VHH binders against Protein EARLY STARVATION 1, chloroplastic (ESV1). Designs and how they scored, part 30

Target 1, 368 residues: Protein EARLY STARVATION 1, chloroplastic (ESV1), of Arabidopsis thaliana (Mouse-ear cress) (f4i9g2)
Amino acid sequence: RSEKSEERRFDQKMSAHGAGIKTSSSAVPFASPKSRFLSKQEKFYPRCTPRLTGPQSRDTPPKRDTGIANEKDWGIDLLNENVNEAGTNEDGSSWFRESGHDLGDNGYRCRWSRMGGRSHDGSSEWTETWWEKSDWTGYKELGVEKSGKNSEGDSWWETWQEVLHQDEWSNLARIERSAQKQAKSGTENAGWYEKWWEKYDAKGWTEKGAHKYGRLNEQSWWEKWGEHYDGRGSVLKWTDKWAETELGTKWGDKWEEKFFSGIGSRQGETWHVSPNSDRWSRTWGEEHFGNGKVHKYGKSTTGESWDIVVDEETYYEAEPHYGWADVVGDSTQLLSIQPRERPPGVYPNLEFGPSPPPEPDLPPDQPQ
Short names: E, the ipSAE of ESMFold2; O, the ipSAE of OpenDDE; V2, 0.75 times the mean of E and O plus 0.25 times the DockQ between their complexes.

## First folded at step 12 (VHH; framework vhh_3k1k_2)

Design u3 (from q3 with W103F; at its last look DockQ between E and O 0.29; V2 from the best seeds 0.00; counts 0 for: pae E 4.0 > 2)
Fold by ESMFold2, look of step 12:
Structure u3 (fold): chain B 368 residues (1-368), chain A 124 residues (1-124)
Amino acid sequence: as target 1 above (368 residues)
Amino acid sequence: QVQLVESGGALVQPGGSLRLSCAASGFTFSNYAMRWYRQAPGKEREWVAGISSSGSTIYYEDSVKGRFTISRDDARNTVYLQMNSLKPEDTAVYYCATWTYKFDSGTYERYDYWGQGTQVTVSS
């Protein structure tokens, strides 16, 4: 009887301690439009046979959120005491855990915690670092960095940050989040990278976006999008997604939307390029005048065309679905960071006796 | 460092045949597609044929389909272009090419590499 079939394959993947194996092999974050233009077993979109006329159902952009984890999902737990520990497990693997504080000018303090491990032969390793920062200007930051590799050479790295500060130009409080994730296969020609950001201020200004890139199964893909709300009714949203086979077939979609007070536009393009640079393209647009009339237009390289004015009410999302109130509610740990206590003033009436010339009456982090 | 070296170009009569070779080094050949391009005097460089990294997908420009055959030998790190039924309009410098990718935080960039070319001339 043979017992050497798929045995211990699951155990090998589970033996990577602290490793984010899901980030190195996850297919879900590589959301690409490849289902529309599968190059491996499907034909090109017919160039001389128009299939689509007029506006498409995808002319209206979807709602967006970056999907960045909030602080509670990380479970950041900084040690109160200084720690510097290391050890060796029974299987020969090693670990370490350390923590500390960095102090600097203007009340700066960074509390941090770092932990990691290595397999006995050093072929697998991982590191996690957490921190919180503050100073007397009201700046606060939480952060995480994780990385690792497994014995097959797969590697991953991710960061997450959440920052509170006063914006230099608007003088309003701002909360900003960002995240980066990267995974690369050690034995397969595959990998991906994502960067996400969210920015909010107290009057409703909001900026969000993502850049994603990856490669899998002889295809590369790119996705970029952004949205911006000025807090007074102006909205800009856009996306640009495309993919490419290793032989040069390319395809993609892009669109943008810009509105204020019921007046604005939407426009986009769907396109396909063959390896010999023959290009099919279909563009569309809508111009909204704020009076119940909408100009809809478009054309394609295969001769499709329309240019009409219709009676239609203008609908768009004038405000973000997740904004300042939401991010404040989800950022309680960030907001609870206590800055360093200010040193008490030094004046001659202290019990020490005669004193040197006095220091400034006001603390350094409150400029005169 | 990536290097691509073409060979096999010659003067041939119309209706003749040639086999071009492109020797590759400086990258893992079996992981990348290989391509042939050509450039006639006074014209833009044009794509001729491509073969996927696995060899399972092959594309030809319409004017050469049925006459040219691209193939690869991963053991020798070499891609070939067998050209049959040659016509005077096939006269050009033939280049092999590949794309590699560098993946880094914030960037995922394609880098194109080209050989020096080999001259094919079809004339009586």
Scores: ipSAE 0.257, ipTM 0.713, lowest interface PAE 4.0, mean pLDDT 76
Fold by OpenDDE, look of step 12:
Structure u3 (fold): chain B 368 residues (1-368), chain A 124 residues (1-124)
Amino acid sequence: as target 1 above (368 residues)
Amino acid sequence: QVQLVESGGALVQPGGSLRLSCAASGFTFSNYAMRWYRQAPGKEREWVAGISSSGSTIYYEDSVKGRFTISRDDARNTVYLQMNSLKPEDTAVYYCATWTYKFDSGTYERYDYWGQGTQVTVSS
């Protein structure tokens, strides 16, 4: 049924009569007040030189397993002027700050700033160094180094680096990130070291990895892992982790994952070694056929074995969660580094310093 | 330089007792576990006993359990092996050993250190 509800047209005309009131505003002549230039003696209040509150240092070691921080997290503080200053605070602590520029061949320029401090009793100290580097080859580098000691006897060192360069083989722009961190306890027989790296190129090639070591009293641990993306859908991931006691007990696990277009394999080992060198291990593998079937197999030193095909969906990351676009977005300061002006007719000597030999991809020890 | 010097090895009769000592130098002794090994003629070196850096964890080879006692004196940088109820099968060169970890060039590597050994002979 059709209900027609009616669009009422209300027309109302109201007639705005324009009454013309002529009000004759008499221009009272504004008498030009004689500007008595009272020379206000600006009492130069001695600008209280801002108490150069010395830079505040971290009193604690860095946290473990934090990876590579972004530029925003680094707190990069490069001074624009050459500074060489030191002071003593009211509490007896001391501080220093310095900055400079180093120039070299091929348009090399390094801007750096360094700051640090020490407690009144010398029980704590800290140092932070920042730098940016560039040359005419397109090389750019941003870096940070931090170190410290606290009153508890803890000591630490950490560094970050971002590098933009052209890849020698592909002629593609590459961004590399790295971080190294270490800390030692003043109270315990404990310390750790972490090395992190990330490499990206514009084609989607990505490499990530970390080496971690640590000791806590009677135990030590190692962790190594890597991820590789070729930008075409090939993925390699691996991990190797183990721990040991002072008396020779060891245990660990390792695995590797290789995938391309839904097809791939996983393999791994869990192992244990007793102080008397008795070894237990379990090895396993998975073959993923891309059709929802997975061949799973494995064996152990205790006589366990399996070999089965199961219906299972394959899950893997075909692309890095954090890739080229992301790193470029997070590398604004690196990218903003301005190289020196290149004189006309001067071409950078592309003396590619010896690329550090690619750390030999330790071939996975083929289990003999 | 790390040095381990064993002493106390002797000729003893079956059922006898002997105390071996290993004097350590060149490292922070209290931070490292110490171990005793032995090697009989024509046999492979075998572990005998181990004591953790704190002394809280001790392991013995099954063949010496209840007869041997490992101990350490951190003040003297010395590890001991008290051997009781000695058997002819205990005849061997006894070695003191430790390992240290060093971080070098981005690697955390273990370095094993051994003493020269001390001869223990159990014979009638």
Scores: ipSAE 0.447, ipTM 0.785, lowest interface PAE 1.3, mean pLDDT 84
ESMFold2 (binder alone), look of step 12: mean pLDDT 86; pTM 0.849

Design u4 (from u1 with T100K K102V D104T T107S; at its last look DockQ between E and O 0.01; V2 from the best seeds 0.00; counts 0 for: pae O 12.4 > 2, placed apart)
Fold by ESMFold2, look of step 12:
Structure u4 (fold): chain B 368 residues (1-368), chain A 124 residues (1-124)
Amino acid sequence: as target 1 above (368 residues)
Amino acid sequence: QVQLVESGGALVQPGGSLRLSCAASGFTFSNYAMRWYRQAPGKEREWVAGISSSGSTIYYEDSVKGRFTISRDDARNTVYLQMNSLKPEDTAVYYCATYKWVFTSGSYERYDYWGQGTQVTVSS
């Protein structure tokens, strides 16, 4: 009888204090198919003839450990009118594209485009959907979803999203990005999944992280990490990685750091469990006092220990490398989304001054 | 769908030998590691031996190391456990097992599969 379980990825390499994010190194076991793009050279002629061409495909398979793309990297270009077209490329493959928009309450508007293609023999196919959303609260969203498969049965799927919203009470703007990426083999017991996110606010608060897991070369792995900056000099960073072999060997490495104004700590653990349940563990820590002295300590389950104070300057990333100013500058398309127009005539008989406006056809001009 | 069927369990004298077989069906056998477990009366089920999907990695519980040998035949979808120098403490129901990781959107979940077991008794 089957039992469901989610397991973490293991990395056999043990780390000293200050260990960074480590990944199991090998490429995913399946190759993504080459995309069948309609890549025609646009020609300029003195007597230019209009051409109806298929969608410009960006159906490239996702790669591991690539983070969240910039909106510019996607090249989102939503159509201005409803479209429902299909055709055949020069190589015999088919394509389609369609577009539309959805409307809802509070000025909600979603403009979208969907496109796809299939090889001549039907063995490979892809789809990609783009959208823009907005409403009258100031919410804006850009998004992409794409997927594909090849003749070997391998498949992949990817989403990307960028959001602007503001807290109604504080009026503080936030931009959030996220991505999900997945690929799996049709013939081997192999595949991987990643979820990434980044969140920013106008006062410098920043949160970033990832959840990743997969299976390759007789190993399953899991990786989780996060970074948190409060915008005033406080930083928290952490990782938790682990893996398991098919036979039950498990190992992991985790650490965290917390700092403010040169004072803080780092601590971590490396551990290993054999298939017969023998467990080994090594913990370590550093206390940074902000005066050039660092207390370093640790121990292991085999009886090792250390406890020393050293002369060492404290180094850590006090502010994010990429923050609010950067994400605003890289979010031009998101910020340019135009909200839905309000219907004409929604303000008849408006009363000015301290009184609230009356209903239409009521006499205005009564003070509060 | 997935089926694991153990066979070869018997009554044997101390010092004797026995070979267990586990026939597998309902999945691509060569893609999965195979494991043997045993459960003695009044005890929890314990790992005995395992062999990786490629056959290149093999592990044994310390109490059986040197006496038991695990092997696989991918052409016959079968994993074996050769047990030599049997002791009364080897008396147990022996189970064949495997597991499958499934990628579902937003999750990565493990499913374990077990056979019905075969009885090994080492008497007197």
Scores: ipSAE 0.177, ipTM 0.667, lowest interface PAE 5.7, mean pLDDT 78
Fold by OpenDDE, look of step 12:
Formats: sequence, C-alpha cells, structure tokens
Structure u4 (fold): chain B 368 residues (1-368), chain A 124 residues (1-124)
Amino acid sequence: as target 1 above (368 residues)
Amino acid sequence: QVQLVESGGALVQPGGSLRLSCAASGFTFSNYAMRWYRQAPGKEREWVAGISSSGSTIYYEDSVKGRFTISRDDARNTVYLQMNSLKPEDTAVYYCATYKWVFTSGSYERYDYWGQGTQVTVSS
C-alpha cells in the first residue's frame, strides 16, 4: 500500500525594508598623548636571596629498570655565573654549590654546576653535577651525574647523557642518549648496575640497548638486549638473560628476531644448568615467509623435537615506538645549547670531538 | 652460488688451540646464521656450534662449551671457531654450514650448504 508523504512548500516572502540611517561620524581629534617615558629604573633587586635551604637530594637509590629519563626529569640546574659557595644549615647539615666554564680548542665550551650536601652526622651524602658542552663542529652534550649515600648504608651513582653529533659514517645528525645506574645495599649483599643507550638519526635508524647486572645474596643475574631499526623496515631484536646461584645453578633465556617486510626469523634458547653441571636446553626457531606461513622448529636435550609449518600471522614492530621525531622533541634543552661564536675564517678542525667517555669496562665476570 | 670454504685445520697437541675460519660467498652473509659441525672417523656428523645472523645468539654443543668460541665477521663474510683446550676426542673434519629457504614452484624449500671441511687432529 501507497502512502503519499506530502511535500509541504512553505514560501514565506518576508520583506527587504532598507532604512538608510545617516549616522554623522564626528571625527573627534585623538589628542596625541605625550608618552612620558618614565624611565622605570628597573630596581635590580639583587636576587641575592640566599637560598638558605641547600638543595635536597634523593635519600634513596634509584629504581631498577627505569631506562633513560628525559631531560625534564633530570632536574638540570646549571648556574649562569661562576659560583663557589658552601654553608651549614640549622640542623647541622652542610652543603656546597659550585659552577664553572671550561674553554678549549675548536670553540669548545663546557658549562657545569655541582652541588652536594652532607648530613650533620655524615651518614648521608649526596652530589649532583650538570654540564653542557659544545664546540664549533656542531657537537652538543648535556649530562647529569648524581650520587648518594643514605643512613641505611645504601649507595648509588647514576648518570645521563645526551649527545648531538654528526655520525662519522653517514654524515647525518645523530642524537645519542645514555644512562648508567648502580646501587649497593648497605644491609644486604646486594647491588645492581644498568647501562642503557639509545641512538637515533634523521633517517630513522635507531639503536637501543641495555646491559643489566645484579646480585642479591647468593643469586646473580644478567640481562642484555638490543633493538636495531634501519629506518627502511629492517628490524633486529635480541635478548639474553641468565641467572646464577652460588651453588652453581644457572638458567637463562635468549632469543633473536630479524624481520624485513613481513619476512624474517626468530630463534632462541632456554637452558638450565644444575650444580652438577647437567645441562638442559631447548632451542627453537621460526621462519616467517610473509605469506601467512610460519616454519617452526626446535629441539631439546631431553629428546623433544618439532618441525612444522603452520598458518600463523606474523607480528613484528617494523618501526620503533620512539624514534627520531620523538627524541628531537624530547631533546629541546640539548638542542638549545648555543656554541661559542666562531671567528670569521676559523674552521673547526675536523678533530673528532671528545671521545665519548670510554664505555665503562664491562664487569670482568661476564660469562664468556 | 653459495660457497663455504673452511680453513685453519691442523695437527695440534692435546691442550692446544686452533682457530678455524670459514669464508662465505654467494649470499648475503649477514642475513644468515652460521654453524659448525664436525665428523669424526666412523661417527655421524654432529653439530658443534651456531651463531645467529646478528651474532647475538650463540649455541654450543655441551662437549665443547667453555672451550670453543664461535664468532663472525660480517665485513669479511667469515665465521670463526676458536678452539681451546683441545682433546683427542675433538679430532674430526670440521664443516661450516648454513641454510636458506628458497621459494620454488609455489613453496618454500630449505637448502643446506656445506663447506668441504677442514681436518683437525689432536694427537700427542
């Protein structure tokens, strides 16, 4: 059945009436106010407010597995003037603050600030150092070092560094970030060390990694991992983790994955060693062909083995979650470092900027 | 064509050291895991060590663990086996090996590649 829903037309015409109101714009002459330049004598209030309260430092060790902190979290406090100050607080604690500038060849400039304190009884100590470096080659560096000891006997040291430089091989701008952290317990036979690094370039090349070591009484552990992105879709990731006891028990897990455009491989091993040196191991591999097929294979020392092709979708991260754009965005203070003015006609000697501090010697006890 | 050429095999005394090399050609070396095998007289070929394409993952046979070290130099397309504390039981022909999957006739097939081997003899 037919129902004819009606098109109602409503026309309404309403009228254009044009009333011409002639409002006479009487040009009131804007009297030019004589700008009395009252020379506000900016009272240079000497900001000599003696910050009587020495800077407060951390009274606890850093947390493990925190990676590389951003600039905003470093608490960077560079002084503009050369300062050498010390004092004693009402509670008997002492503090110091110092700053300086180091100059060198090729327009090298290092600005640094250092501060620290000690409790009245000497049971707690802390030190913080900040620096920025630059030269005429485009090298920029921002760094922080913090250390402390608390009343519990815990001690710690940590450092962060950001570097902008030209990559030696690619001739591209590169940002490198690193962190090192360590802590020791005052109450337990416990300590840990972590080294973190990140490297980025404008083409999307990214390298990330960490080395972690720790001991807790009779147990020691190691962790290493790395990620590499070539900026073109190639990805390499790997991990190697193991632990040992004083009794000789060892166990670990390691794997690697390499992918490009959906094609790649994974492989790994899980292993255990008993105090009597009996070893159990399981090795596995995956080959991803990019067509929804995955070859999976593996074996164990207990006689387990498999070799199969399965229908499985390949999942991998083709790009870093945190890349060049991100690091540039988070490196605003680094990028804001102003080099010294280069005299006309003076070209920086391509002398390699100060070698990055030697990678701390890996603790000798790295199991080969 | 994939080629693997082992070198460095020699006669050594027990407790001695030897470094084997395997020069690879005919493929993108850095993309492939490399392995060492050995075959003693009258025995089956046995796996000795393996190193992943990145070098980050390494495997050893239990009998050689702590004595042998596998490494790779991608710039030279070479895999190495450093053998320390050699024993008479280590006497064998040592082979370098790799494999790759090749898409052929609508399927992937695994191709294994082996060198000719290098003789290691541990004897007093």
Scores: ipSAE 0.000, ipTM 0.217, lowest interface PAE 12.4, mean pLDDT 81
ESMFold2 (binder alone), look of step 12: mean pLDDT 86; pTM 0.849

Design u5 (from u1 with S105Y; at its last look DockQ between E and O 0.32; V2 from the best seeds 0.00; counts 0 for: pae E 3.5 > 2, grease 25 > 24.2)
Fold by OpenDDE, look of step 12:
Structure u5 (fold): chain B 368 residues (1-368), chain A 124 residues (1-124)
Amino acid sequence: as target 1 above (368 residues)
Amino acid sequence: QVQLVESGGALVQPGGSLRLSCAASGFTFSNYAMRWYRQAPGKEREWVAGISSSGSTIYYEDSVKGRFTISRDDARNTVYLQMNSLKPEDTAVYYCATYTWKFDYGTYERYDYWGQGTQVTVSS
């Protein structure tokens, strides 16, 4: 059934007029007295209240396997003025602060600050250095170096660097991050080293990797891994991890993954070596055909073997979790670095800035 | 400089006993594992025994298990190999060995060290 209902239009009009009253009121010009406020420029001498308490650093080594920290986490504090200060605290500890500017050719500028301290007995010490670099080529660098020793005899060193430069091959802007960390125990035969790197460009090319080494008494370990994204869907990931005892027992696991558009392969090896050099190994492979089928194969030195095709969905990361947009967002301080003004008519010598740290040796070609 | 000096090698009759010593110098002995190897004429060098830096872990080659005993004296920077129930097959030059790891700012290097060896002959 139909029902229609209604239009209502309502109209109304009204007009009203009213009137023009002119009132003329003669604004008497109040002569604003020129109060000569002699603004006593109180020379705000910035009371540099000497923060009497020297900077305090961490008295513990960095943590393992923490990767590359963001700019915000490093607390980069570059002094704007050249400072050279030192003091002794009430507890007998000492501190220093220094800062400077280094200038060079091609508009090179390095701003740096260093601070440190030492306990009253000299058992503990720390140093932190911050720097900012730029030149006329567009090169920008932000870096930190920290080191310390505590009363337990532990010592550590760490560095972080973020670099903006133009890629030599693609002429694209590239951001590179790196970190190195090392710690040694004062009480145990123990130490570790970690090297981390990340490289990003605007096209989505991404490289990540790490080398890790460590020793704890009778055991040593190594870890290497890398990730490569070409920005077009090609992915390469690999890992190589192994450990060794003092007596020569070794064990490890390595694998490689290559994918493009849902098609790819995985290969790996798990191995063990006894002190007498007896080796056990299991090798495996997967071929992913992009159609929901996976060919799985493998063998071991103990006589195990398999070769099967299974229905399995292929899962891989086609894109990095953390890419160009992310690194740009997290590199605000780097990007804010202002190069020196270039004089008119002076062109930067395209002398390629310091060669990027040597590319970590690609994993040795798996023996065919 | 790291030095390993083996001693105690001799001619012994089958079933006899011998104690080898390896005097170590030039490194912090207590921080490193020590190993014994042997090389018979015309054969490859083979692993015999190993003792960890702490002495808590010991390994033997199967052929010498129950007959040989590896031990260390950190105060004397010396590792020992007590060999009992010796067999003609045990005839070899016996070598003391160690290795050190050096970690230096992103690089690690292994250094292997060997003694000159001591001759053990088991013959009737």
Scores: ipSAE 0.233, ipTM 0.688, lowest interface PAE 2.2, mean pLDDT 83
Fold by ESMFold2, look of step 12:
Structure u5 (fold): chain B 368 residues (1-368), chain A 124 residues (1-124)
Amino acid sequence: as target 1 above (368 residues)
Amino acid sequence: QVQLVESGGALVQPGGSLRLSCAASGFTFSNYAMRWYRQAPGKEREWVAGISSSGSTIYYEDSVKGRFTISRDDARNTVYLQMNSLKPEDTAVYYCATYTWKFDYGTYERYDYWGQGTQVTVSS
C-alpha cells in the first residue's frame, strides 16, 4: 500500500529528528470515553479501626489523562444537618469534618461538606470539599474540590463539577461536566495541569475538549483538542499537540476534520523545529466524497508532494459517541438534587446561577 | 535573583584552546538546562551548545561540533565550554543562558536569563 509506505517514511524521518525524546505515537488519543475515574482505593480503607470514626483519608493525587470522573467515583454523601467534628486517629494523624447548609435568593440552596486530615508529623495533609446547589430556575450543581501534599513535598489540586441548566423560555435542558487537575513534584522538576469539559443538550448538541500542559523527563508538552457534534450528523474534531526539549527541539502534530453524512474533509500538519529554528513540516489533506472515493494530497518542506484520488472501500461513519442519554444515566445524583420547596405563587426570576460554595482557608502552598 | 557570570575569555592564536565557565546562582541549577550563545561583531546572537538538566542530552551547532565540549558541574553550579581548534570565525562575545519556569493556576510561565558575556578573540 503506497499510503502506508509514505506514512512510514515520514514517521522514520520524524524519529531521526526527535531521537531519544520523541513520543511513542504520532497522535494523542482522545480521553472522552474515559468518563470513569478508577479511585476505588479512595472509597474505603480496608483495615480502619472501628474505634476511630474520622473520615477516610483522601490524600491521593489526581492522575493525568483520566478525563472527567463519574459522580459515583467521588462518593459524595451530604448530610441534612450541620456537623463540626475533629479528632486524632490511632496513628497520630489529625482529622476534621464539617458541613453546612446555605440558603439565598430565588430558592438558592447549597449543601456542603468539608473534610481534611494531617499526618502526625505534619508532613502530609489533605482537604476535600463537596457541595450540591440548586435554585428555582432549575439550576443544579454537584461539585468537588480537593487538594493535598505529601511528605516528599508533592502537591496537588483538583476540581470537578456537574451542572444542569434549564432554560425557562425554551424548556431546553443542558448538562455540563468539567474538571481541573494539577500536580507538582516536591523536587520542582515535574508538574502538570489539565482542564477538561463536556457539554450536552437534549437535542444531541455536544461539545468536548481539553487543555493540557506539563513537564517531565526534560520534556514539556502542550495539548488542546475539541469535538463538536450538532446532533444532526455534523462532526467537527481538531487537535493541536506539541512538545519541546529543554534544549529547544520542538515537534508537533495538528489536524482537523469536518464531516456530514460521510462527506467532508480532514487536514493536518506534522512538524519539527531544530534548536537553531530550522523548521521541517509535512502537511496533508483528504476530501471524502461519500462514495468511497477519497482525494488525498500533501507536501513537505523537503519537496515531497502527492495529489491522488483513491478507492478506499471505507466510508467515514462517526462512531457512536457518549451523548445526552449517556450523561443523563451517569448524572443520577445531580438530577436528584431536591430544590427548596416553593411557597405558593413564587416563580423564578430568570437569574444566573447561584454563587460557589463557601471556600476553606487554603494553606499558602495549595493552589488557589 | 538569577545570576549568570561568564569567565575565561581571552585572546588566543588560531588552533589554540580555551575554556569558558559560567557560574550560576539564584535558582536550583540541577533542574535546568544550560546553553552557550555567541555574538560576533555585526552579527546576530547564535546558539553554540546546550546541555540538559541531567547532562544526558547535549547539542552543538554544526560549525563547532567536534571542537567544542559543553559540560556541567552541579555541585559547583557551573557550566563549562571547552573550545579546541579555535578559528578566527569563533571570535565573539560568549554568553551563557538558561530559562526557568513556574506552574501557576491555569498558567505556565517561562523566564529567560543571560550572563553579561565574555570576549573570545582568535587572531594571529
Scores: ipSAE 0.358, ipTM 0.756, lowest interface PAE 3.5, mean pLDDT 78
ESMFold2 (binder alone), look of step 12: mean pLDDT 86; pTM 0.851

